# Designs tried in a protein design chat: VHH binders against Hydrogenase maturation factor HypD (hypD). Part 14

Target 1, 377 residues: Hydrogenase maturation factor HypD (hypD), of Rhodobacter capsulatus (Rhodopseudomonas capsulata) (p26411)
Amino acid sequence: MKFASEFRDPALAKGLLAEIARLADQIGATAEKPVHIMEICGGHTHSIFRYGLDKLIHPGIEFIHGPGCPVCVLPRARVDECIEIAGRPEVIFCTFGDAMRVPGSKLSLMQAKAAGADIRMVYSPLDALELARRNPGREVVFFGLGFETTTPSTALAIQQAAREGLANFSVFCNHITVPEPIRALLDDPYMRLDGFIGPGHVSMVIGIHPYDFIAEDYGKPLVVAGFEPTDLLQSVLMVLRQISQGRAAIENQYARVVPEHGNRVSLAAIADVYERRPSFEWRGLGEIDASGLRIRAAYRAHDAEEKFGVGYAGQRAAVEEAEGCACGAVMTGRMKPVACAQFGKGCTPEMPLGALMVSSEGACAAYWQYGGARAAE
Key: E = the ipSAE of ESMFold2; O = the ipSAE of OpenDDE; V2 = 0.75 times the mean of E and O plus 0.25 times the DockQ between their complexes.

## First folded at step 5 (VHH)

Design d2 (framework vhh_7ubx_2; at its last look DockQ between E and O 0.01; V2 from the best seeds 0.00; counts 0 for: pae O 3.7 > 2, grease 24.9 > 24.2, placed apart)
Fold by OpenDDE, look of step 5:
Structure d2 (fold): chain B 377 residues (1-377), chain A 117 residues (1-117)
Amino acid sequence: as target 1 above (377 residues)
Amino acid sequence: QVQLVESGGGLVQPGGSLRLSCAASGFTFSDYAMTWVRQAPGKGPEWIATIYSGGDTRRDDSTKGRFTISRDNAKNTLYLQMTSLKPEDTALYYCTREVLYGSWDYRGPGTQVTVSS
């Protein structure tokens, strides 16, 4: 018998919901005075809505959608830079599928492909590395996108390229980190956050301690969570328990998968290949100190940013959101997708204005696909 | 076919001890990480501990120090030594086969542990 099915058992969820409701009442949470819990990861956002947890949970619990969507936090200018690189006839530009439809200021990568750029969707940076091997006369550029979940695999590809002396492989590094934008949000005096659901997959890599500052400096609880309904509900329960007890600590609901200190091999690869940027630009948040990674000098030969003089190695353009697009407000938790004037009207999955609608981890996409009934109340 | 059969449960007083066993068959036991989980009525499944093929272990802090997971590959058997049992440990205990990154594909029917005075 498969055990995984129990994480999706509605009957089990009902028990957790009841306990959540009990604690919510105990701490005086109501629809008018809700506890604000931010799920950091876009995957959690989608799980919440996929299983209707936003509708089932006590009305005194309000989910705030965090910035844990890689393409969602990427400024449009970066998409333009990708297209710039891809426009070179010698370049094979490789990217994950979730980035293909993200709108730049003029085109998406998908549209650029249609227009003649050699853009290819890959499932891993190693796919791109293989393309480089098979195409010695072409420059293969991998779009290094994402949080700590994807950073290690990119690092391994770079290391391997270096070992092989594969000069025609490079990475346009846009890897970012989870803790720093959370700090930025906590520093915002207008943001009200009472607790956090921590990103499970990211935490597999970095462990739970990078979040310590949330508890220590800001007095907010964070619970690293899995992605099943019962994982999320249990995590919410754990957050509420802390609140009810007047505690703030980093806890690990996902201990079956997430080691306390992260993954040694992944962390070693990251340490070898990357260093922190002084700052990195985030959609809706602006420049955040030490929130991005760049390729170390030792691997400069595989740094597309340096190779092509783009991004932070070049002149960066300031590109605003599309007219009417409120992605910045939504992704920072300042606005619910349904409150956006363009949601479902001027912005749809078929005709997106911003990344949040096209990304499988975007909050707008989640609301569109599963509905956001509670947010509309 | 993969089979897991838990045993060793029962009624015990607070402070007591139990040793659970899980007999595995139908697969190469030594190649898989194994996990103990428990489920109390009305609650979701709770992870207790995992022992990997190499013998390394991870354990939940709530039971850490009281519960010990071990395995005998020669006997295709997983164990959970429980000590200092508490009423809140009352649950149906399952052994599971670990597949990828915290996902489990098989479990047994479970063995009931009841801690009561």
Scores: ipSAE 0.059, ipTM 0.443, lowest interface PAE 3.7, mean pLDDT 92
Fold by ESMFold2, look of step 5:
Structure d2 (fold): chain B 377 residues (1-377), chain A 117 residues (1-117)
Amino acid sequence: as target 1 above (377 residues)
Amino acid sequence: QVQLVESGGGLVQPGGSLRLSCAASGFTFSDYAMTWVRQAPGKGPEWIATIYSGGDTRRDDSTKGRFTISRDNAKNTLYLQMTSLKPEDTALYYCTREVLYGSWDYRGPGTQVTVSS
């Protein structure tokens, strides 16, 4: 098997694969009755396929691709609201590049830009803040998208705008949190989830203890993992050891990077700027309680949702996926990307039908890049 | 200093009612979501309900129709109206000021509710 020889430490990788196989056999895991391990973060999904770990690992271990990719879970209705804001003549709408191709009901942000909306790709919320300083006659709106990896920098930009009295800077907050969709998935009786590979970058911010409920309430192990192939293999081994021992705990394989209690400065900024919404829509997953963030009343002047009268939770109807797109089925583990009729034909990274093909962290995009379908196109 | 003081607990028979209060000080009460949590001996904390800064509420399904969270911003007070109480509701009841990844650190000493014949 050629993938193992491509690792930085092939002997370690072979040893880990052998021990994984031994524990999988001990547990009684088979292709017919597999152990289901969810990698929560899209970055882990990408690494699994890049290094062929799904092919190298024991056939009784099945990876379930989680919802930890922010553009993958972005609802069409929220894209439509972005386009509504961006279409206003006074607005400069700032977004990260990967969000620009996510399909809305009619247009993506990229298409709206081509049609004349002032939409600018930025690399940080600080770029949007600087645009607001330089353009006092315009309304600069930053699209606040992502999990806890990105919420701190958005919070710091809001805090800075407030300190400067910069009235023309606002954020359209679509930030979401990792723990809540995991709870929703664990409550779904269709989803058989035996263990988890926890997000590395999110956990740098929030630490490992926000996942404690997974072990305590559901009896499932979670291991926070690094992104190298041996990090992932070691983390799978750690999950299997917990299962074989009849225990469930939250373990930190990525302790060289992830602090146990997270980042104090980031958490303070998050706590100051945001509160939870009662409910929030996740593309492919529906409404999930307490999973979305909104800007706290103290920062209302910088809340684009309030400023432009858009995005009221529970007021705008959900918008269903485009015809032919199976993103919801892929994200919930009901379908593999290669089983989608449009995969590699009508849906490619160049012409995506759904959100999972847009980001390299999306399951469809990962299958496309590393699964061989790209060569046939 | 954030201070929360729960009151209104006590002994009550099954089927009875209680109203819990939480007096808040040391912060702008109206700007924060507030939460009731309970903890029975030997068990972990159990979320009951949250009332948001705008007045909207979210509650646990297990107490749906029996427990109602409310707030009085003029009095800086959070309430939990409990009806149709059951022995399973016996616990120490805490109010918290909701902050992401830190709400449990902003709680009062709790008020004991005991439901027994």
Scores: ipSAE 0.515, ipTM 0.804, lowest interface PAE 1.8, mean pLDDT 86
ESMFold2 (binder alone), look of step 5: mean pLDDT 81; pTM 0.806

Design d3 (from b1 with G54E S103E; framework vhh_7ubx_2; at its last look DockQ between E and O 0.91; V2 from the best seeds 0.00; counts 0 for: pae E 2.2 > 2)
Fold by ESMFold2, look of step 5:
Structure d3 (fold): chain B 377 residues (1-377), chain A 118 residues (1-118)
Amino acid sequence: as target 1 above (377 residues)
Amino acid sequence: QVQLVESGGGLVQPGGSLRLSCAASGFTFSDYAMTWVRQAPGKGPEWIATIYSEGDTRRDDSTKGRFTISRDNAKNTLYLQMTSLKPEDTALYYCTREVLYGEWEDYRGPGTQVTVSS
């Protein structure tokens, strides 16, 4: 087995695959009537394809690729708003590198940088804060993008800027939450979900209990998983055991890293700096209630939406997905990436049409790197 | 010390109206989103509505527009205006300061009982 030789413990992986197959057969899972398991975060999607788990696992188990990839769900309108801010001559716009390639309605941030906008790649919000200290005559704006893994460090930077009276630092807040889109997907009558592989890194911050509603209200099991192949295989097995037993609970396979109640320092920072937005746009999914975060009034001086009158502080225009891009259909499980007419032709990692081709966490990028595009050649 | 005290509940005939109030102290009320949650006997908690610091609101579509949340930041008071009440609305109603990931019960009052019956 080619992919088994790349595993850290091939014998353990083989044993787990065999046990998964035995239990899948007992449940009656087949390729025609599979058990649908959603891996919520893109890091798990990446690992599944990198190690070929989708091809090694029993055919009665189907992975559904979830929305837990922040660049994957970044709306075109939000990219356009970033470019509007970055185009102001006084602004230094700071962003993580993976967001720079996400297509807006006309440009990406990378293309806007090439056209003359002062856009700088940073590795933390604290880098942007230092830029604000060094450039008192400029407005430094940090693009606050990501789920709960990144939300605390952005909050820390806002708190520090407020403590220093640093008036030229602000954040364009695009932070989003994991539980709310999962509720929206579970309420969608077209999503057939039997169980979940819960996010590992998000759960280090929020713990496992924010997922309790999945088991309690929807009767679906969730297992918070590590990123090694055996972590994933063990977590799939744990989901299948719950299904076979007719139970639904939140289990923590990644307990060596994920604390049950999360990180209290991180949660306190989040609570201090943010409140929920009433609704928030997700690329490919539409508006989802209570799913985005905004900066509290106490920190309004550091809120770029308020400072520049952009985004939810301004008038938003609807922006549709690029012609020929099927990211919404891929993200909701209606289409595989390789079925998209643009896949490997007009849409590549070097020249992406859709957000799912941008990050290695995206389903299209994962298929390109480890599956469909290379296999088709 | 966060303190929330609900009031305004009582016995009401079907079709009637009530206005619930929640007096808040021990925190900067105007900086926080505030939420009404209800819990009927033998059921789990049910979210009703949230009002945010800027005054924008979310509400449960299942109430079909019968409930309206509002706030008075000068008085540190949250309100829930209920109309066209039904027996199914019978529950203990709690005011809570919105909690992103913690337990809402750590930031709630003792609740006010609403009973809708003839």
Scores: ipSAE 0.441, ipTM 0.762, lowest interface PAE 2.2, mean pLDDT 87
Fold by OpenDDE, look of step 5:
Structure d3 (fold): chain B 377 residues (1-377), chain A 118 residues (1-118)
Amino acid sequence: as target 1 above (377 residues)
Amino acid sequence: QVQLVESGGGLVQPGGSLRLSCAASGFTFSDYAMTWVRQAPGKGPEWIATIYSEGDTRRDDSTKGRFTISRDNAKNTLYLQMTSLKPEDTALYYCTREVLYGEWEDYRGPGTQVTVSS
């Protein structure tokens, strides 16, 4: 087992950078004709910028920031729906901290809280479950937000609620999946992607095979990566090797943590509690087939969407981005944050226009915090 | 154990119709989305349609106008009504329980052969 310190070894990083540079040159990558590698996960985006990899790496390598930020891909309408639910006097609305500041069309959850809604930040769905136990006269609603990393814990909470007959606990399910939006991006004729850095934490849950279609159908390499600088650099190197060899495969750089077939317990919980939605709305991407999850009929009693008639169980409002906000373009990789006219001006962490600036995994937040080295090409 | 048994396949002329059935057992049928998939010789599996637990459906555009997926929860049976059949519809047709992650092959039946030929 490599020590954590090994993954931050400057000497190792330097060596990897050199190899990357060699391969980049070999395949003819230049600043004018770069290899486009999408890091899917927002965590990778932040790691890239935190460690200055965007500045250190060969200019022929361009990172494209993917949609792997849960709150970033959440339509504003969904925030409004959350606020709608939270506005009910009987409701204790529970959410993760990263969703609190995401702007809705009128208010954020934080603002709604300030206005009198009983909104509480939790660290796990089990916290919300406990609140339900302690407040039998209240309806406790957990905001089920996020990719496959958070989906299992929500499932476990639902299962537990069902076992206990805890009728006052429900989940507003907004869980989404990673593979489907990637397919949507690959189907976009205007997107130029040559390879992918796969999301390590998501892959801990689902394994590496859900990405097989990227290689098989689209002929693009994907390497599941850890989050240390050497993880990322090694993953980039692996992607470039595939490209140089004219092959496409799903590889696992993060094998020390990511099992090939994922986590069996988590997957079993997911399979039990959820089914896919026909489609789900993504910020900047629109409706994507089978990209969201809903609570299975067996657990309907714990489905806040059904209970309150919101979201896909109700009339969905189409809510546009705030004026001047280009989150949709940025989150889909069509625009770099620094190319947004509002970046650092009309949109700041203190006064955000969109979710990408608010989220700790948002590309705009990353650029703001660490500085973007490369302009949009 | 999940058990699925497809039936209703056969030889049909172009323009003809067939109704496939899938008998399900070993799980609570009404709680799961069900899917029809077909595989022609030398080709990969092709998704046709999914009917979810709530009755809503998703269908592939190539067959959307001709094929209809439905279910009878009381009978634990999935159906595929096929009309205006074409030679290119020739394939082994599988019924599958929805699998979010994993191999769909683990949750299908043996299939029923549909052959469209003049």
Scores: ipSAE 0.769, ipTM 0.897, lowest interface PAE 0.6, mean pLDDT 93
ESMFold2 (binder alone), look of step 5: mean pLDDT 80; pTM 0.805

Design e1 (from c2 with S103T L105E; framework vhh_7nfr_2; at its last look DockQ between E and O 0.87; V2 from the best seeds 0.00; counts 0 for: pae E 2.7 > 2)
Fold by ESMFold2, look of step 5:
Structure e1 (fold): chain B 377 residues (1-377), chain A 121 residues (1-121)
Amino acid sequence: as target 1 above (377 residues)
Amino acid sequence: QVQLQESGGGLVQPGGSLRLSCAASGFTFSSYGMSWVRQAPGEGREWVSSISYRGSKTYYADSVKGRFTIARDNVKNTLYLLMDSLKSDDTAVYYCAKDMYSTWEGPFDYWGQGTQVTVSS
């Protein structure tokens, strides 16, 4: 377990923990009747477990792990379509390594690579562009994954390919947006959420105002947070202050990095290249309106869905998760990972049954690495 | 299919008034901020006014503050710009623009075709 002495500033961390405890007591928060705070992105989930903040903080504060990890929510059917595209002899399929182990219906991308598909790990969409330049006889396809943190670089790569007339570069677009799943969760009558830790990296791109509806329509505070333990503790304190004062607003704890209005150049590129899909599937959550992006018709020469005839058809027959996988319940806060029958037995980071075990930032993987499964020995 | 359709432009004398409308369809209008942006002949686009998704926050360029009023009707899915005390410098094509998010500052992912406003004596 992690202790306050492992923080960059232990005295500050102790002071923040004390103030959190005072406000939690003032609010009347207890382990039996906790304040539920959702950290939206997987990076915050990882930091919470790495530093043991869930154990160090007042027992009346309960962290709810949000759906803010792009590989965690990648639809199984979209993985199957990646494998179909990558299996074509003319295709070089380019992806970040995080996606390699995400299970499809039969195979992961890693397994397809082992079976002979030309799948290459890249560090950026620009690496895929360079592969397209060097391999004019091949079709280079980049797997477009991620939230607003990654959508700008993919958009810039598409724009650059169009400027160069680089006909053998395309993107299989699976980019998604952050605000829409949060609205869907808040509309769920069985979900109880009192406040939010907003994403740091996404907010560098989109700013803080896309979250305004959370405070204005639902009366819930949100604080955009940095990733250091003291950033998280300060952000929890800011959420509790709002609750104790009976107010709800969007606050920016990470203002040293996150501009209030985001990155205007990045957002302009996003607006130029993409449009919203009517809905998009989130693994474990179902279809969420307006939550996915597709490449605009102006850039269709670089849209792998068009080039390879694998267009998205929303609300198709659901693909079931593996037997015993409870990722949906974990992702919505209805179950802790350790309560899942498959945790540590049939589902491990090395052999994941569900998307939350694939990324080190996923709730199941974080519990595996820092939680009780290893300590049970 | 997202569609923004402006109307209400025309020729007016200095000091006159116009009311622009923008009919929106193909998206959940009440979830997004909206803006008016204008373009005078030979000039770049100039932001004029914005309104938040609920209509509770309004913003104006200094050049129009106090003379123009932005409003929205989330039941009718319509954005408005009431322009008073018009000057010759207000002559431009006025575009309705949809914000990508629930705020007001853009960038804008959809634009209308524009409506011409001409202030001339």
Scores: ipSAE 0.464, ipTM 0.774, lowest interface PAE 2.7, mean pLDDT 85
Fold by OpenDDE, look of step 5:
Structure e1 (fold): chain B 377 residues (1-377), chain A 121 residues (1-121)
Amino acid sequence: as target 1 above (377 residues)
Amino acid sequence: QVQLQESGGGLVQPGGSLRLSCAASGFTFSSYGMSWVRQAPGEGREWVSSISYRGSKTYYADSVKGRFTIARDNVKNTLYLLMDSLKSDDTAVYYCAKDMYSTWEGPFDYWGQGTQVTVSS
């Protein structure tokens, strides 16, 4: 109970802000020439805006919103594929709630459900596994969506299904990894990034060393951060300290939760069940080499992609963004949500054009919910 | 398709030396850590050595430290293990392993077929 209060201590936050301001000035950061710090995780984006850190922090610090929103980076075509699978009368399609409203090219999963598809919201892949047990005459498909935070739980479900010989359980694997898209962004000559706030929850699984290349190859600091206001501010401060000192390293602000070498049990499960895809398509980023996971041959019986011949196992349709949607530009940090012509007009939480407005971790949703005073500048 | 092919194993006398090679293909070799793992008859797999993706960091099991040297050539997509002062206890099948992430610490997502190393008088 005492720990939670410390991370929301206004006095501490004020002190951190002051120190950040001092360092920002020291390094010559201004509104005209800001330090660009990318928060990779959508959860961090949400926290930044929820607590108004974007408004409170020195104007020489600019947050760049990274691609760490699972539904945000998912191409519309993948939603279509989900709907295709779900449309089969034998299928019970299971998904997390955040994916339900994501627009496909024609329908969302929610709309498909309304139209008669047997789509069910679950809280874990084990829920889907239980459904498979209870429905032996149905094919239960779990939508394996997300970064390394969700990948282990899906793996465990697959392992369990295999142990039980539960042939009617499968996963449509759309798990992706964090390091590869970051590398892609760093390789983009138009991107200007000076440092990173690393994803805390992802790092609980994979540790901090998967980010080493950011410092070693690109000379950029990364600080793995918690999600409380003081976590974020401390992390920003740590990034600025590195910059001021002319060094680049991977640091862990979130050491109370994030082990240096990750969760070995989770990693073992990942290694057992998954292998890297040659490439995976990202909204706004295109195909990124080895940025996605697929289910290994040993667990093929539980691979919905193979079972139904969809996704990378089938003919992939190229699906463009909705007309006027700039999700790709926003999620890659090239555009702020408020700069999108459709923001708050043609695209709203009630009538979203793209995933960034639908997801609670999406930058557009964050801007809409909490306001982006600086973004309006 | 990812492929790892070990070579260089053989029969050697105690105190002798061998150099193992692992030819890698089907992935960006320079982006991933690599490791050697061995398995003796009737035993489980034992981690031997790892090297970071750039080769700047190397790690060794205590059992081989000071005797083995891991190296890599990112231009040739080849991993090496220089084994000196070989002992009978080093007898095993040696596997090349690719790190799943851009690290040296695993997990490993691909393995070679292995190469037999036998140390005997």
Scores: ipSAE 0.638, ipTM 0.849, lowest interface PAE 0.9, mean pLDDT 93
ESMFold2 (binder alone), look of step 5: mean pLDDT 84; pTM 0.848

